VH-VL binders against q8ixk2r445to577. Designs and how they scored, part 348

Target 1, 133 residues: q8ixk2r445to577
Amino acid sequence: FFGMLQNKGLTDYCFDYNPPDENQIVGHQVILYLCHGMGQNQFFEYTSQKEIRYNTHQPEGCIAVEAGMDTLIMHLCEETAPENQKFILQEDGSLFHEQSKKCVQAARKESSDSFVPLLRDCTNSDHQKWFFK
Short names: E, the ipSAE of ESMFold2; O, the ipSAE of OpenDDE; V2, 0.75 times the mean of E and O plus 0.25 times the DockQ between their complexes.

## First folded at step 17 (VH-VL)

Design u71 (framework fv_zigakibart; at its last look DockQ between E and O 0.84; V2 from the best seeds 0.00; counts 0 for: pae E 4.8 > 2)
Fold by OpenDDE, second read of step 17:
Structure u71 (fold): chain C 133 residues (1-133), chain A 119 residues (1-119), chain B 107 residues (1-107)
Amino acid sequence: as target 1 above (133 residues)
Amino acid sequence: QVQLVQSGAEVKKPGASVKVSCKASGYTFKGYAMHWVRQAPGQGLEWMGYINPYSDKTKYNEKFKGKATMTSDTSASTAYMELSSLRSDDTAVYYCAREKYTEYYFDYWGQGTTVTVSS
Amino acid sequence: DIVMTQSPSTLSASVGDRVTITCRASQDISNYLAWYQQKPGKAPKLLISAASTLQSGVPSRFSGSGSGTEFTLTISSLQPDDFATYFCQQYHSYPYTFGQGTKLEIK
C-alpha cells in the first residue's frame, strides 16, 4: 500500500511529514494536515516489513515510536525493521503499533484544531482508522 | 513568487448576489487551503472560512453559513466566494488568504475586493 | 468563540520610540498567535507567527512574545514605515478570530 494515508474519522486529513531541512529528514514528528494529493510530504508506503516508509528522500525514513512516547517520529529505515518501527494495518483500517500494543489515533494537538497521530488504547473509533488513497 | 489576484470592486443592490474570484499563481494551487477574510469599513478582520482545493472540503464560520459559498477550480487555479441575499452590512473588503502549509496562519493575501451594497 | 482583545485601540508615538501592543485571548491558545500589519488600502501583511517567530524580510526591530492568553508585539525603535494598523490573530481553534486592531499613528 502506498500514497496518502488518510484518516477516516478526521475527514480530509492525511499523514504529513515536513521536516525543516529536506537534507535532514529524521528526528521530527509526523503530523496530520489537509490532504492535498501532491505526494511529497504526504506520500507514504506500508511495506512487507510492517514499516510506514517516507521514501520521497534518500536515505529513506521510517516512522518510529520512541521509548516512553506516544508520538510518531521519523527515523532512518534499517535493513531489518526494528521493533519500534513495526505497524500492522488491519483490515478494518486500524493501525496497530506492535511494540506498544496501541493504535494510531488522529488527535488534537494541545486541544487545538491542529492534529497529530498519537498512540492510544485501541478502540473502534473512526479516528483510529486509516486508508491509503 | 506567490500572488493572489482578486476580481474587481462590486456594487450591488440589496437581495442580489455577488461572486468574488481569487486567482493564485507562483505555487501549486491545490496544495494549500484558501481562506476568506472580511473587513467592514473602518473595522477589524473577520474570518469567514476556508476551502481545500484538492477535495473541495470547506469549513465556514457559523456566522457566514448560508451567506457565503466557497468553491474552487484547480484547472484555473482560482478560488471563488459567492455572497447571497446581500444586505447593507455585507459591505466590506473581502480578502482571500493562503494558509501557510501545515501552520494554519496566513502567509499571502489577495489585494482585496470591495463589495458595496446600497439601495 | 475565542475573543481576542487588543490594547490600545489607538497608539500615538514618535519615530525612535519603543512601542508595545498587547493582545489578550479569552482562553489559552498556546502559541497559535500571529501578528499582521495593515496599511490603508492594502491587505494585511504577516509579521510574526507562533507568537514569536519573525517572518522572513521583517525588520528585526519587530518582536513577539507571550503564550497562553497574553501576547505582545514590540517595535524596539519605531520607523516611519511602521505607522499602520496591527492585528493579532489566533489560529488555535475555529473559528479563527482577530483582535480589533491597534492603529499606530504619528504623534
Scores: ipSAE 0.908, ipTM 0.957, lowest interface PAE 0.5, mean pLDDT 96
Fold by ESMFold2, look of step 17:
Structure u71 (fold): chain C 133 residues (1-133), chain A 119 residues (1-119), chain B 107 residues (1-107)
Amino acid sequence: as target 1 above (133 residues)
Amino acid sequence: QVQLVQSGAEVKKPGASVKVSCKASGYTFKGYAMHWVRQAPGQGLEWMGYINPYSDKTKYNEKFKGKATMTSDTSASTAYMELSSLRSDDTAVYYCAREKYTEYYFDYWGQGTTVTVSS
Amino acid sequence: DIVMTQSPSTLSASVGDRVTITCRASQDISNYLAWYQQKPGKAPKLLISAASTLQSGVPSRFSGSGSGTEFTLTISSLQPDDFATYFCQQYHSYPYTFGQGTKLEIK
C-alpha cells in the first residue's frame, strides 16, 4: 500500500514525519498531524517485508520501535527488514508490532491537543485501526 | 512568500449575515489549518476556531458555535468565515491566521476585516 | 479555559531602555507559549514561539523565557519601532487563549 496512513477513530489525522534536520532523517519521532496531502511528510509505503517506509527522501527511512519504548521512530531501511521495523497491517485495520506484541494506537500527547502513534496493548478500538488513502 | 489577503470592510444591520474571505498565496493552502481570531474595538484577541482545508473538518471555540461557520474553497485557496444573526457586539476586526505546520502557533496573519454592525 | 494574564497593562519607556513584560497562565502550559507584536491598525506579528524561540527576521534585542505558568518577554534596548502592543498566547490546549495585551508607550 502507498499513501497517507490514516486513523479510523481519530479521523483527519495522518502519520507525519518532519525531521528538524533535512540532512538527517533518522532518530526522530513519527507524529500525527492533520492530513493535508502534500506527500513529502505524510506519504508512506507499506512493503511486502511489512515495513512502513518513508521513501520520499534519500536515504529512505523505515519506522521502528526501540527495545522497551512505545514510540515510533525513524531508522534507515535495511535490505532485510529487522524485527523492530516489522508491522502487520491486519484485515481489520489493526497495525500490529510483531516484536513487542502490541498495536499502534493514536494517542493524545500528555497535556496538549496534539497526537502521536504509540504502542499499546491490542484492543478493538477504532483508535488502533489504520488505513491508507 | 506567504500572504493572507482578506476581504474588505463590511457594514451590516442587526440580524444580517456576513461572509469574510481570506485568500492565501505562497504556500500549499490545503496543507495548513486556517484559524480565525477576533478583536473587538479597543480589546484583546479571541480565538474563534479553525478549518482544515483538506478535509473541511472544523473546530470552534464554544463561544462562537452557532454564530460562526468556517468553510474553505481549495480551488481558490480561500478560507471563509460567516457570521450569522449579527448583533452590535459582533462589531470587531476579524483576522485569519495560519497555523505553523506541526508546531500549532500562528506564523502568518491576514490584514484583518472590520465588520461593523449598526443598530 | 486557560486564562493568560499579562503585566503590566501599560508600560512607559524611553528609547534605549530594557523592558520586561510578564505573562501568567492559569495552568501549566509547558513551553507552548507565543509572543506577538501588534501596531495600531495592523495584524499581530509573531515574535517568539515555544516561550524562547526567536522567529526569523525578528531583531535579537527581543528574547523570551519561562515555562510552566510564568513567562517573560524582554526587549534589551528599546528602539522607536518597538512601541506597540504585545500579546502572549498559549497553544497548549483548546481553546487557544491570549493575554489581554501590554501597550508599550514612549515616555
Scores: ipSAE 0.135, ipTM 0.711, lowest interface PAE 4.8, mean pLDDT 89
ESMFold2 (binder alone), look of step 17: mean pLDDT 94; pTM 0.950
OpenDDE, look of step 17: ipSAE 0.907; ipTM 0.956

Design u72 (framework fv_zigakibart; at its last look DockQ between E and O 0.87; V2 from the best seeds 0.83)
Fold by ESMFold2, look of step 17:
Structure u72 (fold): chain C 133 residues (1-133), chain A 119 residues (1-119), chain B 107 residues (1-107)
Amino acid sequence: as target 1 above (133 residues)
Amino acid sequence: QVQLVQSGAEVKKPGASVKVSCKASGYTFKGYAMHWVRQAPGQGLEWMGYINPYSDKTKYNEKFKGKATMTSDTSASTAYMELSSLRSDDTAVYYCAREKYTEYYFDYWGQGTTVTVSS
Amino acid sequence: DIVMTQSPSTLSASVGDRVTITCRASQDISNYLAWYQQKPGKAPKLLISAASTLQSGVPSRFSGSGSGTEFTLTISSLQPDDFATYFCQQYYSYPYTFGQGTKLEIK
């Protein structure tokens, strides 16, 4: 799949990656922002290796979750996808992180009306359902 | 250079409608949410809501639901805000304001449109 | 709704004075706070975002501080161009709300 990764429950919001330094795309957090289609910041590829790739830059970025963390952080893609970069997009729309056994959820940042994707215990919430468009 | 240019002042009678325009230039119009803020004479600022011109989805301050309708025309790079069933307490200056990408605060404002409702 | 309360409502000062305007939020808003300047008959102009981040082209005599519920805008040495009304605004949660304004007048 390739496109804007959208949330079913938090409508009109997409995965968004806007690193402060365009030459250092590694180590920053993925956010959720209003879908806009401007530039390439909201375009991701879901690969056969179960990666979520930020394909707008060389070398390519892959979404990862570091051990013990719940935030989605951009790391450099590798030839063989590391376990912390593997996500299963289930048929019901859930986005399962294999290593942690948790699901990606649209969550409030600091209880505000700003949003981020975070790992949480898997539920049937529409805030844990994702699709490409 | 980012510019937001609003339509001119309006004088209306109670019960009428008014449509205020906000023409954007100097940036990719549909990439940024457009907000509307009102300022009654001699008073503070009130947030009315926004439109996402990419999706045409809106969010309204509950206070203005049923009063305000926000739309956009991406081919004209223009946002609109229509006020219906005007009453004298709708008299105010109405501003459009652009949301800063990913940051949510307002980095550019239109010059304001004065709407006066009098019988 | 988050209530933003500014003090003072009116402030009289002279060119060269140091002034401080305060803004209090009715709940913790982290640093999701902006300051705007508005001159008569003009649109608001953004001065500060994220409580303390000075916007490009804004003179360095302006500074902001605070987090949580209490915030300040400081002008270290007033200039003639600084006489205006100042508003704080929270963008922590909808509906976004503004303080009632502080009118800064020539003494």
Scores: ipSAE 0.735, ipTM 0.912, lowest interface PAE 1.4, mean pLDDT 93
Fold by OpenDDE, look of step 17:
Structure u72 (fold): chain C 133 residues (1-133), chain A 119 residues (1-119), chain B 107 residues (1-107)
Amino acid sequence: as target 1 above (133 residues)
Amino acid sequence: QVQLVQSGAEVKKPGASVKVSCKASGYTFKGYAMHWVRQAPGQGLEWMGYINPYSDKTKYNEKFKGKATMTSDTSASTAYMELSSLRSDDTAVYYCAREKYTEYYFDYWGQGTTVTVSS
Amino acid sequence: DIVMTQSPSTLSASVGDRVTITCRASQDISNYLAWYQQKPGKAPKLLISAASTLQSGVPSRFSGSGSGTEFTLTISSLQPDDFATYFCQQYYSYPYTFGQGTKLEIK
């Protein structure tokens, strides 16, 4: 699966990665933003290694969850996907992080109307449902 | 360079409708939300809502629901805002404003369109 | 709705003066605050975002500070081109709201 990773509950919002420096693509947080269909910062791929890969820059970035964190941070992809980069995109649309045993949820950043994907206990909320478009 | 060029001034009678256009250039139109902001004479700025040209999804200020209708035409790189059932207190300068990508504030503005409602 | 209150509403100053405009939010908006400059008959121009980030092309004499509920726009040394109306705007939550404006006029 590839393309925009869009949230079901938070209508019209997609995974978005827009690092401040185009030459340094790792270490920043993945956010949610209005879907725009241009690819670029909203183009992701779910790989056979269970990675969520960001494919617009080289070297390629893969979404990771750092120890003790609930945010999605861009790391470099590795030949063998590390445990903190493994996700299961289930048929029901839930995005499950294997290491933390939590689900990715569209959430408000600082209770604002800015949004980020965060790890949360898995529920049946549409805000935890994702699909590629 | 990014430019937003709005349609010309309008003079309407109460009860009429008006449709303001905002033509964008210098960037990929569908990639940025377009907001509308009005300013009554001698008054401050008031946010009306936005449209995502990619999906045509809109979000309105509750105050302007039923009053303003936002649309877009990606083929023309143009955003539109229609005001219906015009009243005298709809007299204002209306601005389109581009949302800074992923940042939500407004980095570019149209020159404004004056809408005057009078009998 | 979040209410943004600017002070003062009008400010008279001279070239070379240091001036400060304050914007207060009715609730905590973190740093989701922008400052705009507007001249008569013109559209607003973005000066500062995220409370303190100076936009490209904006003179360094402009600065912004604050977080939470209190914000300030400072012009360290007024220039003739700076006489205008200034607006703060919160983009913390919808509906976005602006301060009522501060008209900076020449003394």
Scores: ipSAE 0.898, ipTM 0.954, lowest interface PAE 0.5, mean pLDDT 96
ESMFold2 (binder alone), look of step 17: mean pLDDT 94; pTM 0.950
OpenDDE, second read of step 17: ipSAE 0.889; ipTM 0.952

Design u73 (framework fv_zigakibart; at its last look DockQ between E and O 0.91; V2 from the best seeds 0.84)
Fold by OpenDDE, second read of step 17:
Structure u73 (fold): chain C 133 residues (1-133), chain A 119 residues (1-119), chain B 107 residues (1-107)
Amino acid sequence: as target 1 above (133 residues)
Amino acid sequence: QVQLVQSGAEVKKPGASVKVSCKASGYTFKGYAMHWVRQAPGQGLEWMGYINPYSGKTRYNEKFKGKATMTSDTSASTAYMELSSLRSDDTAVYYCAREKYTEYYFDYWGQGTTVTVSS
Amino acid sequence: DIVMTQSPSTLSASVGDRVTITCRASQDISNYLAWYQQKPGKAPKLLISAASTLQSGVPSRFSGSGSGTEFTLTISSLQPDDFATYFCQQYYSYPYTFGQGTKLEIK
């Protein structure tokens, strides 16, 4: 699966990665933003290694969850995907993080009307359902 | 260079409608939300809503629901705002403004369109 | 809706003066605050975002500070080109709202 990773519940919002420096693509947080269909910052790939890759740049980035955190941070992809980079995109649209045993949920950032994907306890909420478009 | 060029001034009678255009250039139109902001004579700025040109999805200020209709044409790189059932208090300068990508404030503005409603 | 209150509404100053404009939010908006400059017959121009981030091309004499509910725009040494109306805007939550404006005029 590849393309825009769009949230079902938070209509018209997609995974978005826009690092300040395109030559330094790791270490920043993945956010949600209005879907634009241009690819680039909203182009992701779900691989057979259970990675969510940001492969518009070289070296390729993979979404990771750092210890003790609930945010999604861009790391470099590894030859063998580390445990903190493994996700399961379920048939029902839920995005499950294996290591934390939590689901990725579209959430408000600081209670504002800006949004980020955060790890939360898995529910049947449409805000935890995702699809590639 | 990013530019937003709006249509010319309009003079309308009460009850009429008007459609203002905002033509974008210098960037990929569908990639940025376009907002509309109103400014009555001698008054402050008032946010009306936005459209996502890619999806056509809109969000309106409740105050302008039923008054303003936002549309876009990606092939023409143009955003439109139609005002219906015009009243005297709709007299204002109307601006289109581009949202800064992923940051939500407005980095570029159109030159404004004056809409005058008078009997 | 979040109410943005600017003070003062009008400010008279001279070239070279240090001037400060205040913007108060009716609730905590973190740093989701922008400042715009508007001259007569022209569209607003973005000066500062995220409460304190100076935009490219904006003179360094402009600065922004604050977080939460209290924000300030400061011009360290007023220049002739700076006489205009200034607006703050919150983009913390919808609907976005602006301050009523501060007209900076020549004393």
Scores: ipSAE 0.908, ipTM 0.956, lowest interface PAE 0.5, mean pLDDT 96
Fold by ESMFold2, look of step 17:
Structure u73 (fold): chain C 133 residues (1-133), chain A 119 residues (1-119), chain B 107 residues (1-107)
Amino acid sequence: as target 1 above (133 residues)
Amino acid sequence: QVQLVQSGAEVKKPGASVKVSCKASGYTFKGYAMHWVRQAPGQGLEWMGYINPYSGKTRYNEKFKGKATMTSDTSASTAYMELSSLRSDDTAVYYCAREKYTEYYFDYWGQGTTVTVSS
Amino acid sequence: DIVMTQSPSTLSASVGDRVTITCRASQDISNYLAWYQQKPGKAPKLLISAASTLQSGVPSRFSGSGSGTEFTLTISSLQPDDFATYFCQQYYSYPYTFGQGTKLEIK
C-alpha cells in the first residue's frame, strides 16, 4: 500500500511527518494533520516487512515505537525490520503494533485540538481504524 | 510571494445575502486551510471557521453555524464565505487568513472586506 | 470557550520606552499562543507564534514569553511605527479566540 494513511473516526486527518530540519528525518514524532495530498509529508508505504515507510524523502524513514513509549517516532529503515518497526494493518482497519501488542489511535496532543497517533489498548473505536487513500 | 486578495466592500439591506471572495496566489492553495475572521466596528477579532480546500470539509464556530457558508474553488485558488439573512449586527470587516502548515496560527491575511448592513 | 484576557486595555508610552502587554488564558494552553499587531484600517500582522517564536521580518525589539496561562509581549525600545493595537490569540482548541486587544498610544 502507498498513499495517505487516513483515520476513520477523526475524519479529514492523515499521518503527517514534518520534521523541523529536512536534513534530519530521524527522531521526530509523527503527527496527524488535515489531509491535503500535497508534497511529500503525508505519503507513506506499508511494506511486506510490515513497515510504515516515509519514502518520499531520502534517506527513507520507518515508523518505530521505542520501548516503554506510546509515541510514533521516525527511525532509519534497516535491511531487516526491527521488532519495534513492525505494524500489522488488519482487515478491520486496526493498526496493530506487534512488539507492544497495542493499536494505533488518533489522540489529542496535550489535550489540544492538535492530534497525534499514539499506542493504546486495542478497542473497536473508529479512532483506531486506518486506511490508505 | 503569498497574497490573499479579497473582493470589494458591500452595502446590503437586512435580509439579503453577501458572498465574499478571497483569491490566493504564491502557494499551493489546496495544501492550506483557509480561515475567516470578523471584526465588528470598534471591536476585537472573532474566529468564524475554516475550509480545507483539498477535501471541501469545513469547521464553523458554533456562533456562525447557519449564518455563514464557506466554500472554495480549487481551480481558481479562491475561497468564499457567504452570509445569509443579513442583519445590522452583521456589519463588520471580514478577513480571510491562511493557516500555517502543521502550526495552526495565521501567517497571511487578506486585506479585509467591509460588509455594511443598513435599513 | 477559552477566554483570553489582555491587560492593559490601553497603554500610553513614549518612543524609547520598554513596553509589556500581558495575556491570560482561562485554562492551560501550553505554548499555543500568537501575537498580532493591527493598525487602523489594516489586517492583523503576525508577530510571534508558539508564545515566543519571532516571525521573519519582525524587528528584534519584539519578544514573547510565557506558557500555560500567562503570556507577555515585550517591545524593548518603542519606535514610532509600533503605535498600534495588539491582540493575543490561542490556537489550542476550537473555537480559536482572541484577546480583546491592547491599544498602544503615544504619550
Scores: ipSAE 0.749, ipTM 0.912, lowest interface PAE 1.2, mean pLDDT 93
ESMFold2 (binder alone), look of step 17: mean pLDDT 93; pTM 0.948
OpenDDE, look of step 17: ipSAE 0.894; ipTM 0.953

Design u74 (framework fv_zigakibart; at its last read DockQ between E and O 0.93; V2 from the best seeds 0.90)
Fold by OpenDDE, fold request of step 18:
Structure u74 (fold): chain C 133 residues (1-133), chain A 119 residues (1-119), chain B 107 residues (1-107)
Amino acid sequence: as target 1 above (133 residues)
Amino acid sequence: QVQLVQSGAEVKKPGASVKVSCKASGYTFKGYAMHWVRQAPGQGLEWMGYINPYSGKTRYNEKFKGKATMTSDTSASTAYMELSSLRSDDTAVYYCAREKYTEYYFDYWGQGTTVTVSS
Amino acid sequence: DIVMTQSPSTLSASVGDRVTITCRASQDISNYLAWYQQKPGKAPKLLISAASTLQSGVPSRFSGSGSGTEFTLTISSLQPDDFATYFCQQYHSYPYTFGQGTKLEIK
């Protein structure tokens, strides 16, 4: 699967990665933003290693969850996907992080009308449902 | 360079409709939300809503629901805003404004379109 | 809706003066605050975003500060080109709202 990773509940919002420096893409938080269909900062790939890969920039980045955190941070992809980079995109659309045993949920940032994907306890909420488009 | 060029001034009678255009250039139109802001004579700025040109999804200020209709044509790189059932208090300068990508404030503005409603 | 209150509504000053404009939000908006400059017959021009980030091409005599509910725009030494109307805007929550404006005029 590849393309825009769009939220079901929070309509018209997609995974987005917009690092401040195009030459240094790791270490920043993945956000949600209005889907634009241009690829680029909203183009992701779900791989056979269960990675969510950001491959419009070189070197390629993979979404990771750092210890003790509930945010999604961009790391470099590795030959063998580390445990903190493994996700399961389930049939029902839920995005499950194996290591934390939590689901990715579209959530408000700082009580604002901006949004970020955060790890939360798994529910049947549409805000935890995702699909590639 | 980024430019937003709006259609010319309009003079309408009460009850009429008007459609303002905002042509974008210098960037990929569908990649940025386009907002509309109005300014009555001698008054402040009032946010009306935005459109995502990619999906066509809109978000309106509740105050302007039923009054303003926002559309876009990606092939023409143009955003449109139609005002219906015009009243005298709709007289204002209407601006289109581009949202800064992922940052939500307005980095570029059209030159404004004056809409005058008078009997 | 979040109400943005600017003060003063009108400010008279001279070239070389240091001036400060205040914007208060009716609720905590973190740093989701922008400042715009508008001259007669022209569209607003973005000066500062994220409460304190000076935009490219804007003179360094402009600065912004604040977070939460109180924000300030400061011009360290007024120049003739600075006489205009200034607006603050919150982009924390919909609907986005602006202050009523501060008209900076020559004394």
Scores: ipSAE 0.931, ipTM 0.963, lowest interface PAE 0.5, mean pLDDT 97
Fold by ESMFold2, last read:
Structure u74 (fold): chain C 133 residues (1-133), chain A 119 residues (1-119), chain B 107 residues (1-107)
Amino acid sequence: as target 1 above (133 residues)
Amino acid sequence: QVQLVQSGAEVKKPGASVKVSCKASGYTFKGYAMHWVRQAPGQGLEWMGYINPYSGKTRYNEKFKGKATMTSDTSASTAYMELSSLRSDDTAVYYCAREKYTEYYFDYWGQGTTVTVSS
Amino acid sequence: DIVMTQSPSTLSASVGDRVTITCRASQDISNYLAWYQQKPGKAPKLLISAASTLQSGVPSRFSGSGSGTEFTLTISSLQPDDFATYFCQQYHSYPYTFGQGTKLEIK
């Protein structure tokens, strides 16, 4: 799967990665932003290794969650996917993080009307349902 | 160079409608949300809403729901805002403003369109 | 709706003065605050975003500070070109709202 990774409950929003310095892509938070259909910052690939890859940059980025944290951040991809970079996109649309046993949810940043993907206890909420388009 | 060029001034009678245009150039139109902001004579600024030109999805300030309709034409790189059932208190300058990518604040503004509603 | 209150409404100052304009939010808006400058008959121009980030091409005499509910715009040495009205704007929550403006008069 590849393209715009979208949320069923938070409509018109896509995974987006816009680091302050395009030459320093590691360690910044993945966000949700209005879908624009231009690829690049909103183009992601779900791989056979269960990675969510940001492929538009060399070296490639892979979404990770650090131990004890709930935020999705950019790491460099590795030849063999580390456990913290593995997500299962399930048939019901949930995006399950194997290491933490939690699901990715669209959540507010600082109680605002800007949004980020965060790990939360798995539920049936449409805010935890994702699809590529 | 980013430019937002709006349509010319309008003089209308109460009860009429007006459609203001905002033509964008110097960037990829569908990649950026377009907002509308009004400024009544001698007064402050009021946010009216936005349109996502890629999806056509809109969000309105509740104050302007039923009054304003925002649309866009990606092939013409143009956003539109229509005001219906005009009243004298709709007299204002109307601005289009581009949302900075991922940042939500407005980095470029149109020159403004004066709409005057008088009997 | 988040109410943005600016003070003063009008500020008269001389060239070379340090001036400050304050903006208070009715609730915590973190740093989701922008400052705009508007000259008569013209559209607003963005000066500062994220409460303190100076925009490209804006003179370094402009600075912003604050977080939460109280914010300031400072001009460290007033120049003749700074005659304008200044607006703060929150972009934390919809509907976005502006302060009512501060008219800066220079002579």
Scores: ipSAE 0.846, ipTM 0.932, lowest interface PAE 0.7, mean pLDDT 93
ESMFold2, look of step 17: ipSAE 0.798; ipTM 0.921
ESMFold2 (binder alone), look of step 17: mean pLDDT 94; pTM 0.951
OpenDDE, look of step 17: ipSAE 0.902; ipTM 0.955
OpenDDE, second read of step 17: ipSAE 0.904; ipTM 0.955
ESMFold2, fold request of step 18: ipSAE 0.838, 0.846, 0.839; ipTM 0.931, 0.932, 0.931
ESMFold2 (binder alone), fold request of step 18: mean pLDDT 94, 94, 94; pTM 0.953, 0.953, 0.952
OpenDDE, fold request of step 18: ipSAE 0.929, 0.930; ipTM 0.963, 0.963
ESMFold2, last read: ipSAE 0.821, 0.806; ipTM 0.927, 0.923
ESMFold2 (binder alone), last read: mean pLDDT 94, 94, 94; pTM 0.952, 0.952, 0.953
OpenDDE, last read: ipSAE 0.930, 0.930, 0.929; ipTM 0.963, 0.963, 0.963

